# VHH binders against p49116: the designs that were tried, part 302

Target 1, 238 residues: p49116
Amino acid sequence: EGPLLSDTHVTFKLTMPSPMPEYLNVHYICESASRLLFLSMHWARSIPAFQALGQDCNTSLVRACWNELFTLGLAQCAQVMSLSTILAAIVNHLQNSIQEDKLSGDRIKQVMEHIWKLQEFCNSMAKLDIDGYEYAYLKAIVLFSPDHPGLTSTSQIEKFQEKAQMELQDYVQKTYSEDTYRLARILVRLPALRLMSSNITEELFFTGLIGNVSIDSIIPYILKMETAEYNGQITGAS

## First folded at step 16 (VHH)

Design Z21 (framework vhh_enristomig)
Fold by ESMFold2-Fast, scan of step 16:
Structure Z21 (fold): chain B 238 residues (1-238), chain A 119 residues (1-119)
Amino acid sequence: as target 1 above (238 residues)
Amino acid sequence: EVQLLESGGGEVQPGGSLRLSCAASGFTVSSNHISWYRQAPGKQREWVSTIYTGGRTNYAESVKGRFTISRDNAKNTLYLQMSSLRAEDTAVYYCATLSEYLRTFGDVWGQGTLVTVKP
C-alpha cells in the first residue's frame, strides 16, 4: 500500500564546496564526490521499503550498487558539479601522464575508457531530459536489484524493484503521454551502469579520503549515521 | 607533513632561460618519482617532465631539448632548467609526486611559480 517513493525522495539537492578552486585538485574532487555519496546513502536509507529489509540486507545492497547510485547521482547533478570540467581536467592529466613508465598503459587506457563511458552516460541522460521523478525511480530500480551474489532476501527485493518499475511506468505514461517509447529509451540506459568499475570510480573520485579507507569499508558506518550527521556531510562542515 | 615549494619563476624574453626549484620536506626526493606540470591561464594542466627513482628522465614532446629536469639529493630539491623559452611556455609551474598506485593528480602539489615569457 502506498507508493514506494514519496515527493521527499524526488528532492535531490547537492551543495558543492565553495569556492571552486582555480586549479582542480584531488581534495576538491573528493570533497564534492563525498557529499554526493552521503546524499545518495541518505536518500536510500530514507526509503521505508529499504528500512524494512533490515540492516544486513541494507548493507549488502548498498555495497553491491553504490557505484550505480553514485553514477546516477553524477548524471543528475552534472550541471551543479560542473562535472564536464572535472572530467576534462582528469582526462587532460591522464593524457599528459601517458609517458609515465611506473603506470601501466593498460590501466591508463581502462581509466580513460571509464571516463568516456561516464561522459556518454551523462550525455544520454541529459539528451533524454530525465526529470527528478525518473531519476528517483531509476535509483530505486538499481537499489532493489535482487540479482547480486550473496543476497538472502531476494524475493522481497525483487518485489520492491517491480514496484519501482511499475510506478516509473505509471509516471512516464501519465507525464509523457505523447512519447510512447520514452520508458524503453530510459530503461535501456541502466545496463551500462554495471559495466563501470567501482574500483576506477573510487580511484578517480575518492583518492583524497582520510585514512585511505575503501568505500566498501565505510558503507556500514555511513548507513548508521544520524540524520544530522548526514546533513553535515552533504552540505559541508559548519 | 609532506610539502613541495616551488621558486625561481619570473618574467623573461623569448629565447631566454630560467631555473625553477622545488624544495621537498617530509619525504626524500631520491626515493620518489617527481614531476613538473604547468598550467597556462584558461588552459588545462599539462605534464612537463618527470625524474624517476634511479635518475631516468622523461619529457613532454613540446619541451624536449629545451628543458632539463634534475635533482640534488643532498639538498632534497628538484630543478627544472628551461632554455629557449617561447611565449607558449607562459604558465604557472608546479612540482608534484608520482604515486605507485594510479592517481589522476599527483599525491602532493606545490603552490606553483609563475613564468611569463613576454615578447
Scores: ipSAE 0.000, ipTM 0.162, lowest interface PAE 12.2, mean pLDDT 82

Design Z22 (framework vhh_enristomig)
Fold by ESMFold2-Fast, scan of step 16:
Structure Z22 (fold): chain B 238 residues (1-238), chain A 119 residues (1-119)
Amino acid sequence: as target 1 above (238 residues)
Amino acid sequence: EVQLLESGGGEVQPGGSLRLSCAASGFTVSSNHISWYRQAPGKQREWVSTIYTGGRTNYAESVKGRFTISRDNAKNTLYLQMSSLRAEDTAVYYCATLSEYLREFGDVWGQGTLVTVKP
């Protein structure tokens, strides 16, 4: 029985659109977010345990957890993305929209609360100095969640989640042997991912999608993508 | 480029019912998050209801159980069925995509449709 994740699953390299525009717009934000989403789903597809569950189960799992995977990716790639700058631009736009009485104050409050939760999550991960191995296992733990409604074969998914948890524990205990409580501090961050609305994430980061298609509708397409087609999407090369 | 066109507003008695329509072009209603908002004279714009991709719905507490949001995919149209109407429901009603809040940092709204609940 081999490990759930190999060293190849630790590599998570986001290539940003270049150059960053002087004024941030929904197209640049969407392109950046789309690259991260594609990278996250390609990462999931590369896991042998994930492949073994079959296409229907794979689609159901990713539809259920894409927001958690995406948020972990935002935290992991926050510096590469200049995420703080993107969030500041969004906040500034929302505040200007309130002043012009163009948008519902209650809805803007929900969006602002979501941005606050996202910032808090990313800051907590940065403060903990989460490394690439830890991010890979945290993503595996959320990917192999057996408790989403409507899932079949939940016992298999649960076994893979337990394997991810065990391998994370082994890694942390060996690498951070002096910090007895590190694993606990990392794991208590995960429930916050489920408190963040996937609908608000979609509004904030994916508004610029051509044809205004939903993330739910594109997930099966991305999961079926060949490696060459996927590489074209994340690098902009044709 | 997306366009939204509201219709169906009018005058009703308290306890009455009314159905609003929002015709969409430039995008597919079944693939997008779409909301109803309202604005009474002298008050801030208030969120009323959203239908999400996949068909999930959400409602403001003040309208829960009285209003129903729905869509007709063949007609590419959003609806708001309003029942048990109260004087406080008097407002101009607008439909908007959630994406309009962030669309190229610009706003797109329909002209709205007026609903008046006479005491």
Scores: ipSAE 0.000, ipTM 0.175, lowest interface PAE 12.7, mean pLDDT 82

Design Z23 (framework vhh_enristomig)
Fold by ESMFold2-Fast, scan of step 16:
Structure Z23 (fold): chain B 238 residues (1-238), chain A 119 residues (1-119)
Amino acid sequence: as target 1 above (238 residues)
Amino acid sequence: EVQLLESGGGEVQPGGSLRLSCAASGFTVSSNHISWYRQAPGKQREWVSTIYTGGRTNYAESVKGRFTISRDNAKNTLYLQMSSLRAEDTAVYYCATLSEYLRKFGDVWGQGTLVTVKP
């Protein structure tokens, strides 16, 4: 009966690696992306409704939607990340790879198309001036998606998604009462998240990981961490 | 399983030199980007240097001109040649390429190797 999200679940504060190098490299980009991914999974773990679904369902949901959560996080944290600078560095690297004949033209086209879709998405969110509450509910709508193949407990997941949609609607109607169609403009942006490849996101942002470790393989371990251990990891303080 | 093992640390006088080694197993050093990090007493871990797959190197501003990162592909080993050592270089040195947020999921962070620059 209580709300799906509390004020503590609206807070989303990304701490960037320091120092920022003069010229961006794969390690800095990977570290920045890893922090955002970790923050996104920490955010999901903190939701009581998510916890209530149980560990197996939690893992399946996050594996299905991590790219959508990550992309929403990129849009939300675009300014603190200097995302435009990161994307420019990635594009510069790709252009140099073409000149050195390191990558095929077809692969580069796929990657450039993905970057274009990502830029379009982030620009649309910025133009709509999406606030912190709206981002929290959009992430919840994405997280509680009952339509991914292979999911169980789909009725319960659908109920949590419906609750997220209702709470977003209530928030938008109260906060932006003069803009009758704001909610529709926001929600119509969400389908674009599913057109972006998680494999290409992984290649662009997580190339700095060694040992052929995939994001899919990391997710279960992060979700199983003890709360104190997880908090220690994200704060970096001792 | 990916493993990195640091060695070569010790005590040295100011202005002296040391060479650190990082022995790799479960992956090839020539095919991966590998970095040196250090952690001084009471401080956070900081990046020191990286060698990229193509042989390019990069250095933290505090060590430029004094430290040289290299690798021996036949020995599958990464090195950090340190010269003109200062008291401020006293730290435990680690090699890795994992995000600091993900290091616990990889067996790539050992005990490190302690470098003490004597006053």
Scores: ipSAE 0.000, ipTM 0.175, lowest interface PAE 12.7, mean pLDDT 80

Design Z24 (framework vhh_enristomig)
Fold by ESMFold2-Fast, scan of step 16:
Structure Z24 (fold): chain B 238 residues (1-238), chain A 119 residues (1-119)
Amino acid sequence: as target 1 above (238 residues)
Amino acid sequence: EVQLLESGGGEVQPGGSLRLSCAASGFTVSSNHISWYRQAPGKQREWVSTIYTGGRTNYAESVKGRFTISRDNAKNTLYLQMSSLRAEDTAVYYCATLSEYLRHFGDVWGQGTLVTVKP
């Protein structure tokens, strides 16, 4: 019944905390990342097909794929975020932290390898000049992944994923008709998202969070937020 | 809601001494590893010293024997006592926590305090 995504789902506008500090710190990075995470979850909540699956299934899907959605969001919003500046500041912090007995060289190496993989992913998306429609459908393909353990309604999730793939194909073939291999180039980028560690993403971007709560544990609460409460989190104003 | 606020910076002559303070809010300094870093004009930020939860201290080679890190648990404040200051010690000094209290890599940075050693 109608397209999986509408033009409203193509709009993805990140509002950054301002002003950007002269020297980046974990709290500024965490605030920026939290805004992107909230924007990504609000985007998912707005999809009628996602709503139709029900709250329990919605929570399970987002818990399984939040890192993939977040990474696609980082690539899409890389310029608005000045992501290269944030990653350079993190690298500088990690290099200085090597001198501390508390942080192992193996841990630093793992985090730096993750940063390099993230940079390569964002660079590949930029080189392909992925547009807003393509990003929306790629996010839908990763959101409606039927292959995560513990999911219910897997047949319906698979149908929504296939619909996302079909609509992406139709869009690309119509819009980039002269580039016969564009869809293939785009789709082969997706497996890299599943090789990105969600634990390392938390270490890089959500270190400013205090307490013993994980992203996994807060997802149900974010998904239940009223639109006004959500908008207050995104803008930091209301 | 953790904050670090540095103070005590200023201008000093070569060979002089200065004490920096870092006031902590929203966490306990005795329960956390806490460090001093510095950034000289046009240079990268470098580690200076750490005091660990068990009271052990560590120092960068360039400051060893000249700087002393300490804390006052009752005032929830970290200190850096600097002596025999040199022109190359001119930098903005930052307080940072390598905190077990924070979720992942655990670092909270202060806003910094400027130390200028006039030749």
Scores: ipSAE 0.000, ipTM 0.152, lowest interface PAE 12.1, mean pLDDT 81

Design Z25 (framework vhh_enristomig)
Fold by ESMFold2-Fast, scan of step 16:
Structure Z25 (fold): chain B 238 residues (1-238), chain A 119 residues (1-119)
Amino acid sequence: as target 1 above (238 residues)
Amino acid sequence: EVQLLESGGGEVQPGGSLRLSCAASGFTVSSNHISWYRQAPGKQREWVSTIYTGGRTNYAESVKGRFTISRDNAKNTLYLQMSSLRAEDTAVYYCATLSEYLRNFGDVWGQGTLVTVKP
């Protein structure tokens, strides 16, 4: 037994690369996003329940939900990332590309709509003033999603998701006892994460990855890293 | 300037072997985590293997037992010994440091080296 998450899982500290440059570029955006992705995967692999599912199941789960975890991380770390500034720079670049007819108008429209959905999601979470415990449990709920196609061990995954939901409920009822509908307002935000395209997230934040490396291809590699190797990635030390 | 230059690719029959080389310039291979990646026609780039500063190695499941990553510190060179090659191993092979994903990727990757396993 024991709780699904410990206090160590509430700590989610993103270390940004050297001060944001005056003019944003794809390398800075990609480095910032990569650090958040690594932090999110390290967070997931540190959960005993996740470890207990085994390596193959772990890889399948993270491949299925990395975009949802990443988006929650963007919302949680929006201020430290200056996410609004990053998104504004991307929008400006896309608008200039439309004017110069360098990109398909349909593709640009899809990417712009994705940015607007992301902004709306982050704004809704900010308005709700979601705390660190709530973010940790929301991430656990999306991580332990039994309904992705191709998953094995779905019964065990569902039990861990239900445990996450129960512990979130207990936390919210005790901490925000006077706000009867807070849990409901939080949980109805989650379906929006599945409307976000992982391909568009990858294009927006990971365009700087060399030679069209997909997030799907690097997930098994990240999950197999030792803690020291992970720390080298997020600090830039090798 | 940090550079990684791949070589050793070519055409091989199924079941054959090849050794790829990656020559480093502007930094020391023993001081960095260094990986091999490959990109098959019409596919996205895939991680193959990593050797860590401490000498530990890791491999993609599809190549375990067939590929061996190593380095020669005196030559400042990374190697990938490939054996029991299959048609599915046909790809352009690239080497890269892990730091390149986070800071300076695009600056140190070469054009790769093509490995073709005939059908």
Scores: ipSAE 0.000, ipTM 0.183, lowest interface PAE 14.0, mean pLDDT 81

Design Z26 (framework vhh_enristomig)
Fold by ESMFold2-Fast, scan of step 16:
Structure Z26 (fold): chain B 238 residues (1-238), chain A 119 residues (1-119)
Amino acid sequence: as target 1 above (238 residues)
Amino acid sequence: EVQLLESGGGEVQPGGSLRLSCAASGFTVSSNHISWYRQAPGKQREWVSTIYTGGRTNYAESVKGRFTISRDNAKNTLYLQMSSLRAEDTAVYYCATLSEYLRDFGDVWGQGTLVTVKP
């Protein structure tokens, strides 16, 4: 009935850990990535349509799409994060790992190919100059994906995805009326998100997580988190 | 949880020797690949040496024949025996647990131990 997303869902403000170290390390990268992941999950939780699906569906949906949401968040926040600098540091570490003979060449190639796919995705989004409204609707389209294995309530999820697509179309047609093909160029970027391995993303960005817990394991806890507790995680307050 | 504590650094004359130690807690030295890295002021971090779970060792070309990596499983401690030290060896030395992924990149490094080769 009403819009799927409100203006509040367009605001996506990542607060980086401070101070930034002179030399990047996995602790800083992991802390930055964790903040982005928490922000992304909080963003999803704030959507009334998402809440209406119920707790079990919400958990299954976020477990299925967190990597796509995270990757969209990396692209959206690339400047704030200095993502190119982070990726360059990771590449340097991987090149040193070849010299150390500590990782197989095939494994290093897999990780390097993942980084190149990530860079290509972020560069394509930057070239398209995707705005905050477009990012909000793209995140909604990937969040409300009915085609992940094991999902229930797929008819409702599909309706919310179609609503997100319709509202994005309306926005783009109104705001970028001169660019007839803009919507198509934006939407064809989304399949690339499913080529990103969630396991490799977890290893690159979340290796410094305390207790060595998987992202899959923490998702239900973050989704149940009280507003005050969640705000504590985002701001670093106790 | 996983902690590494380096020690044994100091000032030494060119051609001298030092032995660095790395005390491990929260994991077992014999069950993990462990490396020494170093970083000179204004330079990138450089890999120095690795000892693998099977006992095999590797060395950077610049230190081969001069440095020896070893471990004491009973003490859960890693060592780097440095000999024939040169001005170019002046750096902060770090130990790091190797993993199949990026877990050894930055956050398993202690504060390091400074090695200064005097003029």
Scores: ipSAE 0.007, ipTM 0.214, lowest interface PAE 9.3, mean pLDDT 82

Design Z27 (framework vhh_enristomig)
Fold by ESMFold2-Fast, scan of step 16:
Structure Z27 (fold): chain B 238 residues (1-238), chain A 119 residues (1-119)
Amino acid sequence: as target 1 above (238 residues)
Amino acid sequence: EVQLLESGGGEVQPGGSLRLSCAASGFTVSSNHISWYRQAPGKQREWVSTIYTGGRTNYAESVKGRFTISRDNAKNTLYLQMSSLRAEDTAVYYCATLSEYLRMFGDVWGQGTLVTVKP
C-alpha cells in the first residue's frame, strides 16, 4: 500500500525544559531525557503500521527497543540538548563520586565505557551528516525489529522492517546519488545500538524518576496516553 | 586542528614491556580527562585506564598493577607503560578524551597503535 512513513514522521522536535538551571543536575537531565523518551514513544505510536500490530505487540516492541530509539534520538537531538555538556556533567559527577569513594572502579569502568560508546555513536552519525528522513527510517528499522525474544507477529514486523529499509534505500539513492556507499555506511552503525546497556542508559538519564520506577514498567502507560497528555509531557505544558 | 596520535605499538613476547605514547595537538592534556582504550580482534572496545585533570588515575581490573598511565605536560603527551604483558593484551590501543572543546559531542579518538603479544 502507501509509504510506511509520511512527512509528518520526519518532524522530530524536542522542546527542552525551561528555564535552564545555572548548574546541570540529575532532575534537569532526567526531565530532558524523559521529554525525548515521550517524544520517541509518541513518534512510534503515530505510525499506522505500528498501530496495526495491536497493543500487546506495540508494548513488546517498544520494551525491546526503547534504548535503541532513545540513543538515535540523543544523536538526532544532540545539538538542541547540548548532549556533550550533559555527558560532561555526568562524567564530573562520577569522578566526584570516585574521589569520595562512593562508587567502585568497576562500576566507573562500565559507565565510562557506555559513555564512550554513546559519544562514538553520536560522533559517527554527525560525521555522516544524517538527515531527518534518514533518522526517521533508522528509527523505523529499529522499531520493527522481528528478532527480539518473545515477540509475536514476527512475519508482519519483518515485512514492515523490510519496507523501512526499502524506503530508506530509495530516499538515499535519490537524495545522495553521488555517494554510492552512503546507505551501507549508515546501516553498519545500527548493530552498535544493541551493544549499549539499557540498564546503564536508565541509570545515567533516568535516575531522577520518582519512585525509582523502571522504564519497562512505564512504557505501557506512555503508549496509552491521550495526545493532549503526550503534548503536556513533551512540552511541560499544564 | 585537534588530533591524537598513538605510537609505540609493536610485537612483544609474553612477560615483556612496552610504552605507548599519545601525542596531542590542538588541546592541552593537563586540562582534560584522557583515557586509553583497546580493541582486541573480534571484540568490542574496552576501557583500560584514565588520568583525570586533578592527576587521579584509574585502571581496569585486568591491568591493575601491570599498566601505568601518565602524562608529560611539557610535551603534551599521554603515556601507557605496560609490563608483564599477556596474550590477552593483544589489541589496537587508542587514546581518547572527553573534552567538549575538542570535537562534536566532546570526544576525540586517535588512530590506534597495534600491540601484539606472541602466544
Scores: ipSAE 0.000, ipTM 0.092, lowest interface PAE 17.9, mean pLDDT 82

Design Z28 (framework vhh_enristomig)
Fold by ESMFold2-Fast, scan of step 16:
Structure Z28 (fold): chain B 238 residues (1-238), chain A 119 residues (1-119)
Amino acid sequence: as target 1 above (238 residues)
Amino acid sequence: EVQLLESGGGEVQPGGSLRLSCAASGFTVSSNHISWYRQAPGKQREWVSTIYTGGRTNYAESVKGRFTISRDNAKNTLYLQMSSLRAEDTAVYYCATLSEYLKQFGDVWGQGTLVTVKP
């Protein structure tokens, strides 16, 4: 049996493109986001319980939850990424697009509301001071979600999600013993992840690298990448 | 290359204070849990304190209320502020990240810094 996650799954090291440009541009933002996405996929595929579900189930789960995993990754890596600076640059670009009539006011409002929801989520996680163990288990809880339409093996997925929840509870109770309701405060943050549009996330962070292809379409290929190939993608070294 | 380097050790009188530093290279301290360990003469290495991603901390029972772990993200450096030092605190102090992931990229244990509490 053993634990769902090991110490290796707690470590989540994002390597940013270097050097950071003097002025943020779409290429830097997309490269940074892609590195986080690839790191998140590699993290998921390294979990023995995830591997045990089989390739088809793995693909279906990640297709269903990649935006939730990515958003948790943004919150966890917000300081490393200077996420607030990236979001400010995106907002500035959107405001310039209004002035040039390149984007409708309704679309800009929708995208701005998404950015505000993302900022609120990241701020709430920062205020709770979510640690690396808590992030690892939150990612496992969203990864092993049995309630997405079209999933098979839902009983096994539910078992792994419950195991993630139990191990998170044990960790929080031991580490934050004087804060009886910390687990509840953490868990009530998760529903907000499902309110964020994956289409808008894709548009904000991935258009420079994805072009006309959706993230959903490339997920099977990312999950099949060998470790050396994966490392080449996230570091830019072959 | 992953590397950790301790400094700040020395001799101090009982009841005194001392601050240890651990400079990290090849990885970001804010993105990993990092711990302080110590090894007293003739004894096994023991865990002292951990700082987690996000800044939460944990301490061994023997040092609670006396030691404070912290980090400076801009300097990529870990600290251990030690107060009310006792003879029993005499040890070589090590910083470490025990991540199997980071171990692939270098040395996840520092070389240690000696702290001696002398009357």
Scores: ipSAE 0.000, ipTM 0.134, lowest interface PAE 18.6, mean pLDDT 82

Design Z29 (framework vhh_enristomig)
Fold by ESMFold2-Fast, scan of step 16:
Structure Z29 (fold): chain B 238 residues (1-238), chain A 119 residues (1-119)
Amino acid sequence: as target 1 above (238 residues)
Amino acid sequence: EVQLLESGGGEVQPGGSLRLSCAASGFTVSSNHISWYRQAPGKQREWVSTIYTGGRTNYAESVKGRFTISRDNAKNTLYLQMSSLRAEDTAVYYCATLSEYLAQFGDVWGQGTLVTVKP
């Protein structure tokens, strides 16, 4: 039938809280990250193919890939978020904590390794100048991953992933016809997303989450939100 | 609505013991990573200990072997058992869901409980 994604699925506009405070704080980081997470989940649930899989499958897919979607969102919205400034502040804090022997050295090493992987991923996407259509299809590829444990309807999920890959290929070949190897350069970046720990992402970006619940626990709630309710959340109306 | 409330602070002699409590409301202690932080007069806030959702614990080097973090899921309460207390342990103690990596910026939940180690 028709294309997997429509032009409406290319639009991905993050609305930030009031300008970055003079001193970085956990509330600003958490609210910024939460807005991006909400936007990412709302984006996923707007896809007709995703809706067709049913509620239980939708929840399982997002639980499995939210960190990949979130990381792609961080890369896409890096300038709007001033992500490099946020990460640099966290790195400086961690380096000072190591020198003062205030935090576990092994855990700090894991977190710093995660931040470096995140920075390299975002830098590589920026250097490739990934556009909005490419981001939309990359998100679709990671969303429709049939290889996560516990999934039902894996054959249908695989077909949607294949469709996403084919539509990305068609787009890139037509839009960037002079760069024969662009698609390969883009796709080789995706495996790095699975090497990043969702637990470390949660600790870095969601530690100030209201209700003090895990991302896994709130996913079903977010996926059931009405569009008006969602817009209220991201604009701070409630 | 969501709140962490610390208690159990007080004055102790060097070498003494004290148990701090942190009562949670509006969320479940067992479902969250929860940390103890402290702030001595005129100093920045420092991370002390974390208990993870899976029950694993981690400690700042300065308190290893002396402090024990635990929780009582039935009471929805976090504890910090402190032993062999030193003058350097004098601080206001806070519990928070803050990651240890962000301990020095942002807000810590609760008003804290003062621990004073004096001869």
Scores: ipSAE 0.005, ipTM 0.261, lowest interface PAE 10.0, mean pLDDT 82

Design Z3 (framework vhh_enristomig)
Fold by ESMFold2-Fast, scan of step 16:
Structure Z3 (fold): chain B 238 residues (1-238), chain A 119 residues (1-119)
Amino acid sequence: as target 1 above (238 residues)
Amino acid sequence: EVQLLESGGGEVQPGGSLRLSCAASGFTVSSNHISWYRQAPGKQREWVSTIYTGGRTNYAESVKGRFTISRDNAKNTLYLQMSSLRAEDTAVYYCATLSEYLRQFEDVWGQGTLVTVKP
């Protein structure tokens, strides 16, 4: 078979809601995060290997890994999103919740620990200066994870993951030939993605969805969207 | 400019062997993924084989065990050694380099070389 990813799959361009408000609010944060989530799901849908696994497997894989894909997307798009500013606004909101006694101290500690882990992850990726090809293959490695409970076709998934790893290795060796340990430094960052709770990510970035619909419940619908309908979601058109 | 030029095509009988060559200019074969594709009359192009940076190879199921992809770094040339040829191997064979490794270029295709397996 040909390569797992083409140049089309390296392109990952987030369109932010316009204009940016003078003071960040929950609506802007949720809209921005939703666009990144939809972009990430559309990226996955466009991969021929992913399509070949079939709709049931596709849904199961994305339900299992959306938080990891989303977090990689946050790191990749940190500058265009002004992620540090968004995280500061979230922290301010949490401090207001403490003052209003709306959340337990234990819950606030969990959320703050999650923000710290997210900041550390994004900082480590920035420090390594991860490029677009590397992000595409890291997302593919995460997407084609055969070890999530309840998956079928695990041998096919594992083969696609190994193909992603091999193509990443070939790319890094060619592009960063003088840095013999770069691949290892990149790959050891991935386990941290599984330490971050999808429930806390949902609370932080998708607050506008709380109480009406969960991300887990919308994934099958996003994966079935026509291209025009999907484009409407990521640009805010119609 | 980046260019690929195939040669070595011709007519052969079933069970025969043929070696195709692909000369590269404007980039280094040892530093890029390079593939062989083929197009039979009335059909779309199909992938045949790839040699990756680092020397790993992969093959389409239909040619596995019969075809061998290799490269000569000194000559900057890609090869496809074809054995146990069948009538269904009749096609125009193209070499191509993947755009993922050529940051400033689209996928580069050669002009093709015709292989005809006559019973």
Scores: ipSAE 0.000, ipTM 0.112, lowest interface PAE 19.9, mean pLDDT 81

